VHH binders against Phosphatidylinositol 4-kinase gamma 6 (PI4KG6). Designs and how they scored, part 15

Target 1, 302 residues: Phosphatidylinositol 4-kinase gamma 6 (PI4KG6), of Arabidopsis thaliana (Mouse-ear cress) (q8w4r8r158to459)
Amino acid sequence: GVEPIPVNGGLGGAYYFRDEKGQSVAIVKPTDEEPFAPNNPKGFVGKALGQPGLKPSVRVGETGFREVAAYLLDYDHFANVPPTALVKITHSVFNVNDGMDGNKSREKKKLVSSKIASFQKFVPHDFDASDHGTSSFPVASVHRIGILDIRILNTDRHGGNLLVKKLDDGGVGRFGQVELIPIDHGLCLPETLEDPYFEWIHWPQASIPFSEEELDYIQSLDPVKDCEMLRRELPMIREACLRVLVLCTVFLKEAAVFGLCLAEIGEMMTREFRAGEEEPSELEMLCIEAKRLTTEQDVLSP
Key: E = the ipSAE of ESMFold2; O = the ipSAE of OpenDDE; V2 = 0.75 times the mean of E and O plus 0.25 times the DockQ between their complexes.

## First folded at step 5 (VHH)

Design s51 (framework vhh_7uia_1)
Fold by ESMFold2-Fast, scan of step 5:
Structure s51 (fold): chain B 302 residues (1-302), chain A 123 residues (1-123)
Amino acid sequence: as target 1 above (302 residues)
Amino acid sequence: QLQLVETGGGLVKPGGSLRLSCVVSGFTVSEDYMAWVRQAPGKELEWVSSISYSGGSTYYEDSVKGRFTISTDNAKNTLYLQMSSLKPEDTAVYYCAAGYSWDSLYEEGFDYWGQGTQVTVSS
């Protein structure tokens, strides 16, 4: 049997599961070993679990369930998110920092820790999107990933978290075509509306109208059912995250009905930097107006 | 390709001020956050502050709030850390970091780091 092996790169605790040939099959990331978390094995500590993290809207220790949420929301593997689950796993390889016990034991006994961790299938690939020009990326792939990114208000979609797999026309696919695999959804579903980051917003593919299949998929989305599913599968998920999901999904559905392309929808969700400061996005302004109208109705109520 | 070049470290007395600079070259609009991270002698890495590249949002470690200010000059493509009311506990090598990916399977943490600049607060 293959044991978990620590990943030497990055700032958080991560562990490869490998097959007998040494090939990675899965990556396990304990929630208490995230950057800033108490048991971070690389010294990147300073926060307690549940405290505001690098982004105040995403708490330390809560990236793992967000990764799972993105996978669960990817109905029919539409956006191509790798299978992801939260697991409770006990293994001596996991890190525990000083302070776990005040006793003066000098025993060399093996440290054993039980932890909640994200467990994601390793997907074979050739490079990431930051290494190559985007002109070869399939329109449908960019659209499907963008639809998911909008729904979950992804704040971290850049080329480094978009894997690229070459397809060869000599056997499997068309020569020069690629498969896109989105990863790193740990900064999605923030507890409040904030500025998303969608690298694809400037790509030519984002300015091409949705296909009939894509429009049918968007129309089939039911944010109430999404929330019911997530509350069932991820009982720890915060209601604030679900409110963001509902708002973004409703906005996507309405914008698609009005004939907007992916780039136009993304731009309405992104803040503009004007007069030396960031101004609210169109989506944020719509929320402000809706709140104003609700307050006015409350004042007029008997 | 992203390159980070740090300057501005040095020796300063308690209560003094320093401004660290990080010149960014090759940076693309695809990067979300930039950060300052420090490491004191014999201690673990400690996150100090983060900023969105546009300068729209700033975040600080509790021990530096009110004393340190993170900022960017987009025209110069430069990240700054203005440090005031410096304490001996602020003595560390300060690193500029960019391209933060929290949960990436292949690029966990910051993708790009500077070489570090030494800050020493003592008499």
Scores: ipSAE 0.000, ipTM 0.355, lowest interface PAE 12.1, mean pLDDT 79

Design s7 (from E2a with D102T; framework vhh_gocatamig_d2; at its last look DockQ between E and O 0.90; V2 from the best seeds 0.00; counts 0 for: pae E 3.5 > 2, unsure alone 62.7 < 65)
Fold by OpenDDE, look of step 6:
Structure s7 (fold): chain B 302 residues (1-302), chain A 122 residues (1-122)
Amino acid sequence: as target 1 above (302 residues)
Amino acid sequence: EVQLVESGGGLVQPGGSLTLSCAASGFTVSEDYLAWYRQAPGKKRELVAGIYSGGSTVYMDSVKGRFTISRDNAKNSVYLQMNSLRAEDTAVYYCAAGYSWTSLYEEGFDYWGQGTLVTVSS
């Protein structure tokens, strides 16, 4: 293969791996190069692995398996998440900051380092959603991505994390059609309810009612089975993350049955700022009330 | 301050059983990652067993079916039940704890015990 190329964008270390033709085939993100991780190549250091990261509810070094989780939870490629896996890769391109190598004296010899990393298939694209108007985005694509984002409580769904591919296949009627590819799920499945960031909430597509197909998909979701699968495939995943998954999935299912659209569901999950103070989301309020009722029952039925 | 204190080591005959205990203080065993390592004379330290925060376990191949790692959240302790002990199991066994799951793969645990000696001899 050809030498990997560091990605200049973002806060964490990422690398394009290329084939013999020089084409990007994968994006690799080492766990120890995440934002605030010890070997971050962009100067965002200062925390140890396992400490709270960019989000208090997402620990440093744990974004990688969350990206994998998002892919695994995207059954039948419904939301179009690219294939993602955890891997151990040995290469000299990876960053190692000074002081992390016990041996102070070694000349910057390109130390071949083995690192655990997320490995995601590179998807050719034309632009990201931040660079293009959203009017051309298919309703189904937005809904499918939104359904996933809700399930996994994605705290970082912005336009830069949605790749857009123009479908020029010259076929009659596909003029102007685009494919959406959701990426960068490293800040999903927090350990606690967190304020999500769903950029699609403000898109007209999100206010369109779910189709029958989408409703059937939501109805078919089984958070218990999801948890079992994740425990098997990602044994490092925290139970707290799985609880959030269950809660958000159940909430989605109930909201869909009630007839809420994607935007409405997203809004219920989003915290509001009133008078400069952050208030709990409607979802959080529901949880608080549920807890209160449960506690009262326990007191009444000793 | 985090402390890991191992106990339960000793002399045992081949085929015998031992249970090692590791009592943790200043660290919550139920929320993070724990492991047992061993180091035999003249050999490198090696991972014997690990337990994830979710309760999943991992074992080195040579101890699979013989050793069991478990934890007691109430006692804030981790255990290694060792059955069908062999001479090659002779080593100093160390308890390790870490905040990152990568510790189980990179041997990058944050805290280590002082170790307990297990000798398997006829």
Scores: ipSAE 0.754, ipTM 0.898, lowest interface PAE 0.6, mean pLDDT 93
Fold by ESMFold2, look of step 6:
Structure s7 (fold): chain B 302 residues (1-302), chain A 122 residues (1-122)
Amino acid sequence: as target 1 above (302 residues)
Amino acid sequence: EVQLVESGGGLVQPGGSLTLSCAASGFTVSEDYLAWYRQAPGKKRELVAGIYSGGSTVYMDSVKGRFTISRDNAKNSVYLQMNSLRAEDTAVYYCAAGYSWTSLYEEGFDYWGQGTLVTVSS
């Protein structure tokens, strides 16, 4: 087998693992090489695992299980998230920064001998969405990815993390179409309602009403079962992340029943900007009011 | 000063019960990943039970159904209820706490107690 190749992009450590022909088969992201993590290979060190990260509500060392969560929540491959798992891998290519302590020899030896990492199937592709006109994107693909992004309150859905595969006969879905593959879900499921980033809000496809198939899928979602599954498969996941998932899934289901399109739902979840300051989203304001009413009832209870 | 202090160890007969307690001071365990380990003479330290920040639990096979790990975030404490004790359970028991979920997978906890001895004798 061939040597894994470090990935140049991003702020954390990532590696293409390749087959015997030198073709990428997986992308591997070690937990301790995330931004601010101790073994970050790109100079972004300075925090301990479990402390607040680049996004305040996503802790250092916790993007890997979020990658897996996005995959596990993508029932029937509806949004087309590539297969993802947490693994323990030993390889000399992984970065290890020098320690000064000496009494952490066992910890340092563990980092040299093995690491916990997210392991995602590599998907061959032609471009990402930042390099391709959006008018050719299938309505269904945009809707399916948007439905996932809403459920998980994705804070990082930009064109650079939507892979584009050309369809050579143009027959899958529609003539002249492409296939979209969403990746890089490490900044989903924040521990609080944060401002999401949904580049698709302004795409024409997002303004088209949901299809019957999409409405059936949304109607079948069960946030209680989602949480039970995630607690079972990812027992390390924090309850605050699960509360965000429940809230966003319930909101999506209610908004879809009301007849809102993808763009309208995304806009209600997005903060507005006035006078150089951000204002809470409509969803955040609803949650603030609900919390206020609960507190008033609790205080008045004997 | 950040500390974990175990208590509740002692001598018991086979089939007996003990409750181990571990009190944290200088930090809050409510968001932490917590565990009990044990080390018998001549053996490596081994995970007995773990409890994730969200309350999910994991147990070594030989203690399943006999031991129960729990947390009381209001008291900043972790407990290990040990029932149906066997001679093989004789060991020094340590509690551990970590901020990172990886602690339960790599024995990389941030804090360890000094240990409490449990002896199960015929």
Scores: ipSAE 0.507, ipTM 0.799, lowest interface PAE 2.2, mean pLDDT 87
Fold by ESMFold2-Fast, scan of step 5:
Structure s7 (fold): chain B 302 residues (1-302), chain A 122 residues (1-122)
Amino acid sequence: as target 1 above (302 residues)
Amino acid sequence: EVQLVESGGGLVQPGGSLTLSCAASGFTVSEDYLAWYRQAPGKKRELVAGIYSGGSTVYMDSVKGRFTISRDNAKNSVYLQMNSLRAEDTAVYYCAAGYSWTSLYEEGFDYWGQGTLVTVSS
């Protein structure tokens, strides 16, 4: 019974769906309203679905299933990603840009047209991490989110997409414990290795060694089974995305066994800039070396 | 310019087999979404089989186990192997290509072949 509200800010189309009391219950992002998509409601159009998007390695119309992939990979709700699914929804609030002759049939079609959208459960929260000091963030929460970010090669983890919920800690005021909820995974699983953006890399929590529980979780990860699951649940996912997932998961597992902390692993994945030039990350250099060795072996073993 | 050229259609007996081919130019089969659709007289056009850029496939229920969609990246082509053909399979078959995964769900393909007639006659 209550009209959805367009989300202010950001580059894509997003909508708060509400209950009878006007409380937000879901965030809906239509596939064709992504940045540069034909029906973008904010004027950021100019590309067709399937063309290179904001990141060349994440195509226009493909952020929604990436948000679902992040949720599906969050086994046991370890990183606390809100439930997310792809749905087909018909609603008049959704944007359709006027490339038509303005007749009544097209207007009625616009009103009743269905859209494929990501549908994510709205999680009540007090603010985001950009508006709150990081000292109150639990080490385990930062680690769990960072483990997911590494696996999916998240290119857009900033404070604005980490929701913060104050917990009742027995009446201790504003300095009490908090819950972190990661959102906005649309720019994960790029088709090629990219420079990630991990804001947590500079947080003191990232320099603390993994706990036994965290190491057990990392060791239990099976990237082959991850790929089988994603192909089944999201048949549209590109094989290039799955190759990145495998590479990053294997790298995470090996680095954790070697005793590296979250910050050290993230730094090895991040590119360095020298004299204005972007250089390959340590991870990218390892991949170049591995390909060189494989090519040489193929030549020597006809 | 993107072009899809279909071949392999013809007359076949019930229980027989045919292989349809679709050669793409100006389009990279390994990167995008390809499908075979069919339209019989008096019927709506329907999805027969699709192949996603990642290699996953989809089939309509009545052709599962009988038809196989495949691609050859080196030849930039997509194929539909049709086995155990039935009279109900008689239709014009169209190759379709799109840059978006949503094309398979909404028949919103950017490019269509000219169609090739398949007649399954007793």
Scores: ipSAE 0.539, ipTM 0.797, lowest interface PAE 2.1, mean pLDDT 87
ESMFold2 (binder alone), look of step 6: mean pLDDT 77; pTM 0.783
ESMFold2, look of step 9: ipSAE 0.366; ipTM 0.738
ESMFold2 (binder alone), look of step 9: mean pLDDT 77; pTM 0.789
OpenDDE, look of step 9: ipSAE 0.751; ipTM 0.897

## First folded at step 6 (VHH; framework vhh_gocatamig_d2)

Design t1 (from s7 with A97R; at its last look DockQ between E and O 0.57; V2 from the best seeds 0.00; counts 0 for: pae E 10.8 > 2, unsure alone 63.9 < 65)
Fold by OpenDDE, look of step 6:
Structure t1 (fold): chain B 302 residues (1-302), chain A 122 residues (1-122)
Amino acid sequence: as target 1 above (302 residues)
Amino acid sequence: EVQLVESGGGLVQPGGSLTLSCAASGFTVSEDYLAWYRQAPGKKRELVAGIYSGGSTVYMDSVKGRFTISRDNAKNSVYLQMNSLRAEDTAVYYCARGYSWTSLYEEGFDYWGQGTLVTVSS
């Protein structure tokens, strides 16, 4: 077969799997090669599986099922998340670091090893959103992606994680139609509320009110069913992650009914920095207040 | 401090039943993956059963249909109901906390109980 190619970009181990023609068809990310994971091929090691990773609320080795969760939650491909599955793959291309004993030369033993990995369909694209002007992005595409990001509390939605595909050879001067493909959802569904990173908050599209179709979609969301589905499909998913999903989904639904736009909702979820200190987001403040009120009610109820 | 304390081990006849208990402290059992391991004399420790935070369970093939892992959130405890016990089930049984299903190896577990001995003998 055609040998997979390691991805040079990013902090974790990733591999392009190719077809007989040499075209990339899938991206594979072994769980033990994640940032800080023991078998990280790029030297970004130091943590054990299960320990806090890049985000304190996302454990090392658990980005894979989060990638899959994002896909599963993207019903009918609403946000255009590529098909993603958790797989066991056996291949010699995967990295195995020789145990931490200080002195032995990092001889990359090309051992044929079986690894758990996320397997995502490769989507041909022309750019990522960081390299492309955002003015040409369809409002609907931005909103659909944003809706997903809010639901899953994506802590890593930056321009590099949005692929851009040109649909029409836009003649000289016309902003051709583009397709957006959201990827890299490994830092979503944290175990606790986390400061999200939504790059789209600053895009003009995010300030446009939701369409009727988008509002209907939001109204149709059922976080209870989402949790049931995820428990079934990803039994390893933590209940803490599901609580975050429920909270964020409910928040989205209420905010939408209230008439807030995507940017406003995202901003409410984002932590503020005042006088050099990080403060809770409005969402976090709402949670604190809700908890206070519930506690007071319990005390008052004989 | 995280602690796991097993109990319920003992001597039982073949075909008998036994329930093991694991009392957890310092964390909530419903928030983590919990597993029962066993180690027979001269053998490697092996996964017997696991329960995910969501309640899904996994079993080794040799105990499937005979053993049941369950959790009581109110008691912050995990149990292993063992039915139709066989001589080959004789082992020290350990309760362990893991972080996810990726804990395919013992190294994936961060806390272990002291173990409880189960002896199946006529």
Scores: ipSAE 0.055, ipTM 0.592, lowest interface PAE 3.1, mean pLDDT 90
Fold by ESMFold2, look of step 6:
Structure t1 (fold): chain B 302 residues (1-302), chain A 122 residues (1-122)
Amino acid sequence: as target 1 above (302 residues)
Amino acid sequence: EVQLVESGGGLVQPGGSLTLSCAASGFTVSEDYLAWYRQAPGKKRELVAGIYSGGSTVYMDSVKGRFTISRDNAKNSVYLQMNSLRAEDTAVYYCARGYSWTSLYEEGFDYWGQGTLVTVSS
């Protein structure tokens, strides 16, 4: 195709890949261009691949498989995650720095090497959720995205990561029906419980009880089979990430059975500040106590 | 201090078998990504096989079905079982520990052994 175009937004390297008519068809994010990674094109360098990154529990260079994991976990396109794959790509547009500082990268940018990158289908859209009133968003869309965010313990679900696409319904013009598309899942599946960021937690749709269809979907989730699939499809995935997935999926399933809504579940997962100090979430406290009780009861068992 | 010590290299006939060992110290082999790389004379270093947390493995295409990577957490060691060896498998083999799943780039591996020579000749 046509020469890829670097994306100016965000902290890491990203590129629009285009067809021969110049239309964007994919967004590509090389893993060695992430924030703090050696080849970051925006000056945010200083760490080696595999070291703790922007979030302590998400290592530098490891957001790409998380992007793919979010897509693979989105059974039946329930949350509408765009198709995503992990690819090996060789292209001269990709950034190469000389050492740890970004000043010398321009002297050696002629090196063309293979990179591992996430490759996500581009979704045409009209704006993001930070640019639009949220009260009119479909309840089901918010619920489906929130269900995914809980399962994967998304630490980065702000309005900028929700694309809004107007649907052609022939009715209300600029305020008609919309479709929500969740993107930017690179900070999901942390290696330990972290404070999530769920902007939808304050939206009125999150306080509406789950529908029967949503409850059936949640009931059908099987975190053991999720882990088997992810180990097969993403063999580099760390077991700590899978333990977080299991824990959050089990919590979601139990909370939904007891009738908690999306907002209530999200609140139990979220840390609070008290007297200027951050305290563990209710979910974290439950896990700490469960671990203590299991240790006391099973200390000598194999 | 982190150390990786390879052993088990040597001379072997085509079609033969050889087992390489990598003894690790200063870390627990079950926590990180471990890999075998090789470098033939005049060629660049290439990934041969890797083993990840949870036991998942990866192999370069030319060794699939012939080589097996494994680890023994009790001995804190990683192994490369090499079967059906060919002349093109002749190389210095290196054990490496990585922080990152991007095992195609040396930047994702922070500790390397000194290497052990494997020679396959008839």
Scores: ipSAE 0.006, ipTM 0.340, lowest interface PAE 10.8, mean pLDDT 82
ESMFold2 (binder alone), look of step 6: mean pLDDT 78; pTM 0.795

Design t2 (from s7 with S103E; at its last look DockQ between E and O 0.50; V2 from the best seeds 0.00; counts 0 for: pae E 5.6 > 2, unsure alone 59.8 < 65)
Fold by OpenDDE, look of step 6:
Structure t2 (fold): chain B 302 residues (1-302), chain A 122 residues (1-122)
Amino acid sequence: as target 1 above (302 residues)
Amino acid sequence: EVQLVESGGGLVQPGGSLTLSCAASGFTVSEDYLAWYRQAPGKKRELVAGIYSGGSTVYMDSVKGRFTISRDNAKNSVYLQMNSLRAEDTAVYYCAAGYSWTELYEEGFDYWGQGTLVTVSS
């Protein structure tokens, strides 16, 4: 077989798996090679699996199932998330760091190691959203991705995590149709409310009202069923993450009914900095008020 | 400080039953992955059973149908009901809490009990 190629970019270990023709067909991210994980190949080590990672609310080693969760929650491929699965892969390409214990010069025997990893279909693309103007992005594509990002409280939706594929429609003059492919959902579904990062908030498309189709989709969302599905498919998922999913989904549904656009909803979820201090988001404030009004611990509060 | 304290180990005859208990302090058992491991003399420690925060369970093949892991959130405890015990079940049993990928990464457990000895002998 064709040897996998390590991805040089990013903070975690990632590998392109290729077919017999040498074409990339999948991206594999071992869970123990995440940023700060023990077997990180890029020197970003220092934490144990299960400890707070890049985000305090996302544990080291738990980005993989979050990527899968994003795909599973993308019903009918609405947001165009590539197929993603958790797999156990045995290969010599994976990184294993020599334990700091000094003495055993274990000859770097290319230890064939079995690792749990996220396995995502590689999607050919031309550039990412950070490299290209956003004016050509379809409103529907931005909304669909934004809807997902809100539901899963994506804390890392930046331009680099949005792939852009040019659709060669042979016609000379028209701003070529592009396809958007959202990727890297490893920092979604935090255990607590976190400050999200939605780059699309600033895009004009996000300020356009939802279409009837999009509103119908939002109305059809069922966070209870989502949780049941995730518990079944990803038994390792934490209840705290599911609470966040429920909260964000309900919030999205209510906001949509109220007539808010994607940008407005995203802004309500984003924390503000006033006088150099971080303040709770409007969503967080709503939660605080709800708790105040209810004598019982809000089961939905992360 | 997080602490796990096992109890319930002892001597039992083949075919007998035993219930192990693990009392947790310093964290909430419902929010984390909990597991029972065992280590027999001269053998490596192995996962016996695990329970995820969502309540899903995992078992090693040799104990499926005989052992049941459960938790009591009110008591902040995890249990291992062991039925139809066999001589090969003889081991020190450890309670562990931590990372959800522990079936593959034992190092993911941050907290371990001191262990309780289970001896199955006629």
Scores: ipSAE 0.076, ipTM 0.594, lowest interface PAE 2.6, mean pLDDT 90
Fold by ESMFold2, look of step 6:
Structure t2 (fold): chain B 302 residues (1-302), chain A 122 residues (1-122)
Amino acid sequence: as target 1 above (302 residues)
Amino acid sequence: EVQLVESGGGLVQPGGSLTLSCAASGFTVSEDYLAWYRQAPGKKRELVAGIYSGGSTVYMDSVKGRFTISRDNAKNSVYLQMNSLRAEDTAVYYCAAGYSWTELYEEGFDYWGQGTLVTVSS
């Protein structure tokens, strides 16, 4: 009926919330149902909130504020991230696991019926990018999403989290203009430089130079103001996440001034596999060398 | 083994000041959300002040401008500077620690102190 419906995909708990007509209006992801979290409904338990999670640099229970951060950083809806907030919400549909003292398990069910969750507007769409070919996607849409992904060092940008909505195609075919909607930003802003995943690196749109409008947007970005805003709006955000944001934003701005396209920038941030081993990215190597030089300078000081 | 120990409670005149201290042992608080709660007789425990791992602070309306929470990660401690004390501030004060942003759930704190009594005289 009109009750929230658990989402079957993914490793964590997620729920479609619906209006009185039964239409989905939001996707809700409780923080204690993330992979490895205590109340994960899909068997991926075993860690406490705040411990290293699926990625060591993104702690269990902390993907929700990252979802909100991606939305807040998307100035002027440039990348088209759906409205997202952290909420405290109560519903009997939310999962509570057993497996400790019987009394404690019952008390935990009673005590955690209210949960902290990310609440994101549901966007009706026709398919995602993994279901269909990507060659017809608007260049500007790919660029805008890629710019965001670079700033936040998104470790999980694959076709499955790019929703596609057809626009005003005058009665023939499916090759008209489309709107792209990026979702699932819970694995952005890692606490250290990690290997991102940018599926768009290999898309032909990513090799096209940035437009003047895109370059102007990039030049206007201010990572210091970004951090001030995030500290204010998401006071639980860790400083390590903010350092990654600053680093990636500065890198994006410098690379764009140098004339690199989206694909080239993404490649410099991406690790390579060589002889079965993962090598640091060019960006990581620059940071390692910069850190080494400041350490040498400290030692040589009186 | 793992403890939060409050100190600095006592008797104070109205308008006076106290500093509460809470020292953690057996664990490191540097990545934790730290908070002070208080409970007067017959009342529910209420949040007084909290400080996130990044240093941002929150305060209950009734203590804003009078109380200051701070942390010293090197000493593994959290403090509550209480100024301009009033009779309604009389309560047992508890410190608590948990992972970042647990302040939305009282049950989300991993560690609680035993409490220290603050009495503001009539």
Scores: ipSAE 0.175, ipTM 0.631, lowest interface PAE 5.6, mean pLDDT 84
ESMFold2 (binder alone), look of step 6: mean pLDDT 77; pTM 0.784

